# Miniprotein binders against a7ua95r516to809, part 4

Target 1, 294 residues: a7ua95r516to809
Amino acid sequence: ASLSLLSISDLVPDLQFIFFWMSNAIEILYFIQQKSPAYMQTIELMDDKAGSKESLLSATISANEEAMTILEEVIMYTFQQCVYYITKTLYVVLPGLLDCNPFGTEPSSEQCRRAAGVCVCAVCVMPEAVRRVVSVFQTTSDLLQQYQVHSEIQSQMFAYLFFFTNVSLFNQLIDKGPARGWFQRSRVLQIQASVKILLDWAKGAGHNHLAQKFFAKFCSTVTILASPPQQLSQMSWKALCAEHPSLKPVQLHRILTQYQLMAELGPLPIWQPSSEDEAYIYRTVDLLESFENH

## First folded at step 18 (miniprotein)

Design gz2
Fold by ESMFold2, last read:
Structure gz2 (fold): chain B 294 residues (1-294), chain A 116 residues (1-116)
Amino acid sequence: as target 1 above (294 residues)
Amino acid sequence: SDERLEQRIERLEKRLEEAEQALKEGDVREASRALFELIRELEELLEEADKLGDPELILRAMELFRELMRLILALIKATYARRKGDEDEARQELKELRQAIEEFRERLEELREELS
């Protein structure tokens, strides 16, 4: 039951129902928007011998406006349901990106050995954790194209999915990173490589601008953590803030604190916050991101 | 012309019955297909009413169109309320669905009586 909900392929029939009505509601709304002026004109031009013209016109306008409002709600509701089910799947698979090794040092996976006889080497090269996330994005993209969903709606869908991915990865890294060893430089380089695979997928799918915009916080975090100590220690706090405007002072401070600890650069803070920012580096309520923001 | 409209009303009734039967069987895919065909018939009815220059028929077709949109919204909401386990919302939306079907049928019967 719950196990079925965790796989994107198990959700496909439900997503097909959603996309069917989303796409058709958009077309139906367009139909009535284009035709309703003519219908109102036909009523306006009637002979009003019975004195019912204004009642007919008022009732028809009301029915038309109600129908259009309902169609807009169908489009909004179906969008919300797509996002709900797809992000539930993403929530389960995203943490694995922080634990995987994209450089392929493991022996061949069960999938590669079981698939022998058919060329599936590309599947074996991509870590399972990364493949699961890409599969969610690719399945979503394929369904949106199959049902010819309007391009503006497709963009809004991926804007939210990338936003969700960024928040989830950032919060997991900040919250669990110290205990999981995710701030170790070798692990950060692995995480950076995994994120690059996602960014490459987004570019190939025509969503590069959205990915650049909505992955900014997590990418900035990984960029800082991946920086060589000689380069990073030469940058002032002000320069880092300017280079990484997506990071709040408390977030940047936490990232730099973990970096300094893992690089064994001594106990004294290397990066001195400005007087203005020093008031904010301890605002713990601002440390984690909300899933309700864009 | 009146015979053509009578035949269209019969097709509307047939598609509604097909959708209701599919819903009773839990076949949301077949229900959706039947409702989509019902939408196409209503779009054609609106265009015919406009071509005839018949303001009362335009109003009736628009009222049917509105009720069908309510029906579709309720179907979608009931489906996903149930899948999310919100039984109170699912029950509410099933009531809305049944009401929208009955209202659609009543307006369709009114239209049939008008043509007689």
Scores: ipSAE 0.795, ipTM 0.940, lowest interface PAE 0.5, mean pLDDT 85
Fold by ESMFold2, fold request of step 21:
Structure gz2 (fold): chain B 294 residues (1-294), chain A 116 residues (1-116)
Amino acid sequence: as target 1 above (294 residues)
Amino acid sequence: SDERLEQRIERLEKRLEEAEQALKEGDVREASRALFELIRELEELLEEADKLGDPELILRAMELFRELMRLILALIKATYARRKGDEDEARQELKELRQAIEEFRERLEELREELS
């Protein structure tokens, strides 16, 4: 029953099989798409001595169309299975990001202490929880490159993985955050640092645009929560919506409510929702994100 | 030219047998390699048929190509149905896999008979 048995390393053989066929199916589809017009023309130009030309052409067109349909299904199915197994792994490792401390307050690293040139430093090694998430992304990236998967498919893969990560982290923060103390300022700053490590990985891997797009909701949430009270209390509801368009009114309202509690701020007049948004701030059905909105 | 085609049919049969044996042993990686080699042989058969201007050979090669794509899809689906623990889906896809192998073999036998 150990969650450690769901590591990405355990899935590599299965992912190798799926990436092998995903990559090859794309190339095979390209082959037949480029060649089939010539094959049909060869049949069309035959001398129809026996009167079988239309039968041959019809049968060949049918076989070709069916083969291409099957190849498209192979590509779709392999993509779906890849996403399924990788997100199953992410589901296991992502919660740890909300509980870990990337700052490493214990000055036990001799290398870290020596590099900083002071007796105590805050420079530390990546927390194990963050490392597990990065390992999933990095292993996925390495396999996609090893099997020479088309770059557009690689981008779609990471778009979905970032979307899944965003939804998972956001939902857990909103749902479990009050009980787990995740809205405390020190915890928010730790979460912000952990997310920055993921964003830095995405940038270094060439996926910066995708990460900016698909992490937007969680990043906006953490940015608001990490803002100093004097700064945030000067921003109106309208300004916050404009700066954080990824947040639904009910979500922004919930985030500001948790912020008020933790910063010991009373209700603020400038955080009153616009008349347009007022209808939506209590729609709890819209509070959590769906994993199906990709 | 017919002798070269018969040699290609023999290679196709051999690659199919290698894939079947690997599947019996549960070695999906080796089965995949054998099937990929089978795809390469079949792509060459299609190109050869087109260069010869042989419409019936183009049709037969395309039918083999279609059946090979069915075989690959069934293999992939059976593999992941098992890994998900969906025993009913795995049995269905294994049935589809065996049917696709038999259809491929039947088409290959028909092609051999047309050369006789």
Scores: ipSAE 0.801, ipTM 0.940, lowest interface PAE 0.5, mean pLDDT 85
Fold by OpenDDE base, last read:
Parts: sequence; structure tokens; C-alpha cells
Structure gz2 (fold): chain B 294 residues (1-294), chain A 116 residues (1-116)
Amino acid sequence: as target 1 above (294 residues)
Amino acid sequence: SDERLEQRIERLEKRLEEAEQALKEGDVREASRALFELIRELEELLEEADKLGDPELILRAMELFRELMRLILALIKATYARRKGDEDEARQELKELRQAIEEFRERLEELREELS
């Protein structure tokens, strides 16, 4: 019950605290890494009047190493907490992306409704379900920029979030798609349009390469399902494998089988798996993606 | 030099007290601000120690820095443990936080005594 009400906006105060310390911990770590050699050199150059120079140096090195280790733990811990909160929010909003009709005239966002008139900004013209997903990513991006988090950490964050999104959407589509009618051509075209809006946002945000990489499996699935029967029935198993290398044989086989059922196509010998892939199409354990492989 | 160092120690104490007071009030934001300022003061102390060529002061400043990092980590962990509803973890991290504060204070007083 409580999870369904979690908006990304409700998490902003919590995320602000995390991003504050994440950014500062990175800066402090960088400071220590740059300055510590000079501090150690100052100790090393001191006249050993008391025979305690080695012990003093050793103690200083130990304190420095421990401080750096703690800072690394701060960075790791804060990163993990960010991912945890953001993915929880994504988990709630992502199913809506599969059910939405992007071709419908939905009214402008509540935020833009306060302005006199219909806002025609890219976000306001988005379907509500797509806008909710984009809002999670946009809020994350805005916070990362606001706190000037290092670009590498930003890239890692978005890589994981796109990975999570792809796994979640793919697994839901494969598992629930037939029962929910998401394999119907009209619904597939809606899903394709919705995902395109998300990818266009990612491109505009500078994450095009990451988005293309991590959404490949879901995009391939949607592309196959969106293909006209006349076109898809002319493609061999080998050609489909080559065109969609992100899909495992078991996944491709499942998609084609469900497509065949939905389109009321008879058995298509051209879609028969190769002898090499025949053993793999029955590996149901590999059908759904794991969240652990990142 | 000694007067400047004494003034710096007084600033460190003030920032620590500000953080402690904010923590008692449950204002994690204000505590974080105070701790951030405390970090900056310690960075300046390290730079001053280096400029003076005082290896003992470098060590003491680095030890204070270590304790401050421990304090910050404990604060962060305690904050999120509480938000997750893990009261046992939150209690443990708060204990570590208090210990780090006391260790920091003790080291700061030792430094003051060494400069007197």
C-alpha cells in the first residue's frame, strides 16, 4: 500500500542528504590523495633529533590510510542508498509504462497547469506514465548536477538505473505480457512509442550510449513484436539472432512463440532454432533477466 | 603561530559543538553543515602544519581527520538505518557516532594542551 504512493519528490530530501555526503566524500578523498604525499614528505625531511621520525611517519600513514578507507566506504554506502531509493521508485512507476497509451490526449502535468495555458514543453506532452518514469531520471540527474557529483559516478548511477529499468520492463513483458495483452500489435506499438520517448529523453540528457546499451534487450523484444507478420515471417532464426544479439536463444524462442500464438500463425519452419541453439531454448532459468548481473 | 593555532582549535571546538547540538535536536542537515565546516577547518590545519614543517601537528591533524571521517560515516549509517526501520543498526551506529565525537574531543584537548 505505502509503496504505491512513493513519488520521487517524496525521496528528494533523503536523496539530497546522500548526494551531499557522496559529493563531499569524493572531494575530500581527492584532497587527501593529492596532499598526503606532500605531508609525508615534510615528515620525511625533518631532522631526526629524537629518533621518533619513523614512528611518527608510520602513525601518520596509518591514520591517512584509515581516513581514505572510511571515505571510500562513505562513497560506496551513499551510492548504494541512492540506488536503493531510486530503484524502489522506478519499481512502482515502470509497470505504468507498459499499460499507457502515448497516443492519447492526456492533460498537461499538474506543475505546468498552474501556468496560464497548456504547456507544450516536451515533458508536458508526455503521457503521464512516461512522464513519471522520466521524472525519476530527471530528478536524479538534477540532484547529481546540483551537488556536482563526479561524472564517473553519475555514469555509473545511470548505467545501473537503465540496467534495472531494462530488466524490470523485459521481465514484466515476458512474464505478464501474454496475459495482459501487451503482445497485441496495438499495445506493442504503444509500448514502442513510450520507450522511444524515454530514449529520446536519455539522448537529450547526454546518456544516449548508455541507454542504447542497457535497453537493447527490451528494445529488441519490442521491435520484434512490433514487426508486421509478413515481414517477421520472412526472417530466419539465424537472421533474428544476428539482428538481436542481446536476446538469448530461450528469450527469442519465447517471443516468437508468443508472437505466433497472438498472430494466429501456423508453425514457421524458418523460425526453427539451429541445432546449436536447440538445447538452449529449453533453459527456462535463462528466460528472465537477473538483477544480480550488474 | 601559536596564537593562530589556538584560534583554529577554538574554531574546531565551536564547529564540533554546533554539530553536537544539531544532532541532539535531530537536525541532520544542520549537523552536516557544521561537520562540513569542521572538515574545512581540519584541511586548513593540515595545510598550516605542513607549512610550519611540524610533523607532530601533521599527525595530530590527520588523527582528527580520521576521527571526523568515522563520525561522518556513523552519522550517515545511523540516519539511513533509522529510515529503514532498523532500530538495532541505528542504535549501534549512534553509539559509534558518540564514540567518534568523544575521541575527536579528547584528541582536540590533547592538541590544546600540547600547544600551551
Scores: ipSAE 0.795, ipTM 0.934, lowest interface PAE 0.5, mean pLDDT 90
Fold by OpenDDE base, last read:
Structure gz2 (fold): chain B 294 residues (1-294), chain A 116 residues (1-116)
Amino acid sequence: as target 1 above (294 residues)
Amino acid sequence: SDERLEQRIERLEKRLEEAEQALKEGDVREASRALFELIRELEELLEEADKLGDPELILRAMELFRELMRLILALIKATYARRKGDEDEARQELKELRQAIEEFRERLEELREELS
């Protein structure tokens, strides 16, 4: 199926299979880890009448360790497949978030699956572009809960998804923003409002800390771009670096340069990078975020 | 008792057969259900072996458990390789799956023979 046709709903059957085995593999691994010492002790306490006790113990340990290793591989593989499918759906819907006008009165075209009729839940009142993104996260959350996946794995899943979302949105904004007009203050305010809805959802879902952590770079970028020229022009390079530590010098420099062009500001000496950062602002390889660093 | 263990082996065989039949039919969901039940039966076999203080039975049960884990991993990998259109990986994982099933069956039969 073309990536454009893949809704999260279409992937639910595939994800259900993965989540089933992920959850069960975790439970089985826990069971074996808890019980294995007792089983080994039972073997150790037996009379070595035949001189085979050490061999039996060694073979049992080996079989147990191999079984646990395979279970860990099941967990890892299933996790990777979940991330792969969910991130594909995010990749399709995330661009819509940058073009979204959340102040528009367009009702969500899709009804909430949880209610018969017109639903006024927080998701249904969202702009369609925001709702599509939230729907991916909500479906993921619902599946993780349905299969009672261990809380640590849930946290890791959301950490990665927020990371991916931040990288995707940040890279799109930096790369395409000037050409798309996303650096215009009115558009930035729309983006800021849309992201706030997503962050409010994440807070309501219990993922506030993760969302704040992993969206920091995108939020910093949007905050700078949303700042009035009168305010931002009074902030030094050093002050901006300190206020936005998630941004690399090259990223901050790019944002400020594009802001300056958009706001028709002349060169601002106060935004000049420090001598220490001057070498780093030309590291264009560090401009866009990598998906590999997570 | 030997009768209780024989009944356990019969349940293990039944669950394996259910999984194999579902796999032949291409019903991965039913296969997964049957394999899950097979895991539960093996967990109970391990607990029973421990209670009996039978080290050989503990070993045999753990070996069956290992083969079942291998089987499950191969099933998952084969399923997703096929979905990705990686026919070579799918064929390899299907081979691993079949091997794991056969090894499990052989070990289960050996266990039956040892108890008879």
Scores: ipSAE 0.794, ipTM 0.934, lowest interface PAE 0.5, mean pLDDT 90

Design gz2
Fold by ESMFold2, fold request of step 21:
Structure gz2 (fold): chain B 294 residues (1-294), chain A 116 residues (1-116)
Amino acid sequence: as target 1 above (294 residues)
Amino acid sequence: SDERLEQRIERLEKRLEEAEQALKEGDVREASRALFELIRELEELLEEADKLGDPELILRAMELFRELMRLILALIKATYARRKGDEDEARQELKELRQAIEEFRERLEELREELS
């Protein structure tokens, strides 16, 4: 199928091949690690009448170490390929989260949310854009379980997928948000509701700790943007940095600039960076996040 | 026993032939199934070599095991290089795959000759 028609369900056969070998390579590596000492001991205990013991032992150790190195590479490579294909799908579906309306199409949904803060959660529906993202996560989870992939590898997989989601959404918001109107208050509240649906999925799937850790930058951004003007204007720059340590000074500055513009709080900056941070608020090379985990 | 070892060598050859045929037909799933069965047979060979207390057989089985791991890695890399359209990498990994198959077969034939 063409890339424009790509969905996670179209990739399942390829992901099955990846997960088959990833899971089996882990088990095979475990087998040889558990058995190798006995094999070496058998060679160590041989009578060395032909004078070949040291050569035989050295060759066997070398072959064993090579095999284990190759198995570790299989595990790493299959992980990277899995991430590659899943994130290509995520890249296509994630921008829709910034444009969707989880409160439905009718204006009354906005009024109900304003009248009752917690009532917003009871009225929210899962729009198709959110469902597509959840489907990617759920299909990945189902395949990992089907192939009995080691729990540590499953955790690393979702850590990366949440990291990728966070970077993708943050960069899209910062880069395209002004032109697309995503800093408008009504839109921010819609984005906040959509993100909550994803976080609820992660909690229900047993990945709450990973989502809290790796989604922090985008969540901090949305939390700041969703804050009522009276509450946010009472917070100093130092307090905001302390509450949102995931945000770099240039990122916080940009977010607050857009907030002040959209809330029509006048041209004079409300939040003054600390002396330490003043040098960093214009470092535009640090504005967008890298997709590299390190 | 020598008879049990001969039967295992025959099964190893059978699984390798099944994997090669599946690869010629482009059926990576069937190739994977055959290669997995080949892994199971090698794991049993290693265990039997250890029970027999035969250090030379342990080495030969470990060398076959290494070549099989190299074969599997090359298969996976060739498969995804091709899907990404990286023809140079796909060609390189297919060459590595064919080399690993040839090395595996050669070592298996050496083992069969040692059995007389």
Scores: ipSAE 0.783, ipTM 0.934, lowest interface PAE 0.5, mean pLDDT 85
Fold by ESMFold2, look of step 18:
Structure gz2 (fold): chain B 294 residues (1-294), chain A 116 residues (1-116)
Amino acid sequence: as target 1 above (294 residues)
Amino acid sequence: SDERLEQRIERLEKRLEEAEQALKEGDVREASRALFELIRELEELLEEADKLGDPELILRAMELFRELMRLILALIKATYARRKGDEDEARQELKELRQAIEEFRERLEELREELS
């Protein structure tokens, strides 16, 4: 199991097999759901001279119900396997978003070199770390469309991929951020720019609503950390909770503590938690998010 | 009608043999194509049985359909157990796949005998 085996491109043949059966199982389930009433009616209309009608009908209903249950399991299993393979790939590439510099100085194309100076080149450049994440999402989108997977299933897939991305980035930032220097102002601004590129991809791909919903916790964190001190120091604890409802009290408290350290601010009375939140700001069990059902 | 049904059963048997041969060679893509064609033939058998108004044939076709769905699920699980490197799970799922193939063949033979 090398790092190359975790690349989305190396997994395409396996994903093609999964999407083939996922898409076809949905179609087959629809077929039998639409047709089985007619089959049962044909049995109901039989001349029951031998007294076998009830036995035939019962057996046919049982076989039909079992087949539909198996097809639902195929759909569920193939969805879970897609998620498993794709999230393993995401797990490898997502940490790079926290370390990369989207304001890079080297042009990536001839068009960028001809366009203008450094600021235009930085806008033209997609950092390799961001490109790797986008590649996973784009390849997934292309395969789902190629195999004509039902649009509701496509939405569920990206909802989960965005959920996974949010949990992974948030947990790494909160857990490793102090040791890695990720709360430094220049680093936070780089992270914010990298996330914007990813959100722009999601919008262009037709997943803006899902991305806004499922990236909320990480985006709130970065938004707070990127805020200028004169702006953030005017916001009370209650106002911050209202503006960032996705953050738990312990999470918001940790973010503000790191902000104070990096901005060299002393304690601010306006950031004092409410009485009801004060009991929760030290609940370490609530600090990191679970990758399971959030 | 019975001649067309016998020809359809022969096509079902051919597709199953093609899938088994592809699996023996490790060609999961070809096995999937053969099994998909088998599904299409079986869907047509169900429709034919309904048009004939033949309740016994509808039951037999539905039983074959169920067993084919078991076969497909087993194939998918066996394929990914092997890919994950879980030797115990792969062995179990391969056993389930072989059982599903045998059960489908037995039901198909029953149908052939009923035509005689």
Scores: ipSAE 0.798, ipTM 0.939, lowest interface PAE 0.5, mean pLDDT 85
Fold by OpenDDE base, fold request of step 21:
Structure gz2 (fold): chain B 294 residues (1-294), chain A 116 residues (1-116)
Amino acid sequence: as target 1 above (294 residues)
Amino acid sequence: SDERLEQRIERLEKRLEEAEQALKEGDVREASRALFELIRELEELLEEADKLGDPELILRAMELFRELMRLILALIKATYARRKGDEDEARQELKELRQAIEEFRERLEELREELS
């Protein structure tokens, strides 16, 4: 109940606090890393009139190392909190991406309607369900840029968010897809179009490589399911494995089995797993993706 | 040099007091601003200590910096523990925060006494 009310906009004040400290901690860490050698050298070059130089140097090194360790903890902790809040928001909005019809005229978001003009930006023309997902990513991007967070941390953030999104969408599609009719070709084409809008956004935001990498499994699943029966029935198990290397044998087998049922196809010998894969297709523990593998 | 260092210590104290007052008021944003300014003052203190070739001042400034980092970490953890509803963690981190403030103040006073 309480999770459904949390928009990304409601989290912005909390995220701003985190991004402030994340960015500053990175800058401070950089400052110390650049300056500490000079400070240590200054101590090393002092006249040891009191025989305390070694103890003073050791104490300064210890204080510096501890300060850097704490800063690294600040960076890591703030990163984890950002991921936690953003993924919590994604968890709420991602199911809508599987149910949406991108070919339908859904009314524009209430927020864009309040602006005196019809906003024709790429985000405003998106289906509402896609726009909600993109809004989470866009808000994250805007905050990272606003606080001038280091580019490597931005890349890691988006990598994780895309990973999370892929795992969430894949698992939902595999687990609930047959029951919800998401394996029907018409629905798959809707899902494919919705995901393409998200990928096009990621490309426009400069994250094309990360998006292609981390969405590979979900995209492969959607691509197989979107394939016409006449085309897919001509592809061997080995060919499908080669075209979709992101899918485990058990995952591919499940997808093909559900496709076969949905398309009312008889058993297809060409889809028979290889002798090498035969043992793996029964490993149902590997069917769903884990969120821990990142 | 001594007068300049004394003035810097006074600025450090002022920023610490601003942070403490903001924390008492529950204004985490103002506290964070004050702490950020405190960091900048300490960075300048380190640079001044290095320029002076004063290794003891470098140590004292680095120790202050360490305590300030502890303070900041505790503030962040306390803030998010409270938001998650983990009252036990929030209380613990607030205790760490108060301890870090007191240790920072003590070290700052020791530095003042060493310069007097």
Scores: ipSAE 0.791, ipTM 0.933, lowest interface PAE 0.5, mean pLDDT 90
Fold by ESMFold2, look of step 20:
Structure gz2 (fold): chain B 294 residues (1-294), chain A 116 residues (1-116)
Amino acid sequence: as target 1 above (294 residues)
Amino acid sequence: SDERLEQRIERLEKRLEEAEQALKEGDVREASRALFELIRELEELLEEADKLGDPELILRAMELFRELMRLILALIKATYARRKGDEDEARQELKELRQAIEEFRERLEELREELS
């Protein structure tokens, strides 16, 4: 497989088929839910001279309930297939966020402004690595709107996509960061700037609440790593836990250990975990996040 | 009234044939369009049956509606089982698709016979 084969544009026909049936199944389910009581009342009001009313009613209720169950399965299955295809694309493009330099790729904002008055395409001012991730989110948003998918389903879709993004970025940073040099101060600031561009997209797209909720673990990690040593070294373990509740003790401990090493603050641990947390700071099974939805 | 109901049944049959032909040609998008139009015809049939106060017609239309939902689910599952390379699931879902088409046709023929 290649990066071009996994681009979101190559998946659009499959996503169109999925969104077509997802959106229509939702509306069909709404139709039958709204109309079903009237249909049953019509049967209940029939003259029951032949003694068939109870049989007709039972059969109609059964057919209606089965049809609604099937429609619910269509909605669930199409949602799962959307998640499958979109996250497969995200998995390929997300690591680039950790390697990009957003400070060296700013086009002239005056030239963009003169050509359009206002920057009508935010993509033209983004680093390529960020643009690839935004393209996946934007294409998803455009298709959801094109097919008029219910707003609650749109929110659930982006909640999962942001969750997946957070897990992917966090796991890559924790697992590969030491070898890749991603804990160096200059790299952390570049990563922070790249993530800010992504968060700005989410806010402009109307998903700020979801992004705040589901990016919390990765954002907390970057916030800690970007902190000045004088400020961070004066914060207690308990204060850091309170400010960053999304981080497990083993995760916070690993981040602080890498910070202390990179800032050359000596070998003695600066932050003293609580006695309760000491039982958990070396639980490597809890270090990386699972991609499974809960 | 019976002439209008016969015309609706003929439209239902036409849309089913269009969907079947599209599926034979592997044109999933055209099959989806035809099935969507079939859904719209069934929703109208249900509403007409309720306005007529005809309980037996309501039941028949609801049975057709159920079978069409089975057909759509099977189509979607067969499409993605093949894309994932799960040939056993794809074979099972194609079997279920064929069963749903036959059940729909059977219910539609029963309805036509009730009119004649």
Scores: ipSAE 0.796, ipTM 0.935, lowest interface PAE 0.5, mean pLDDT 85

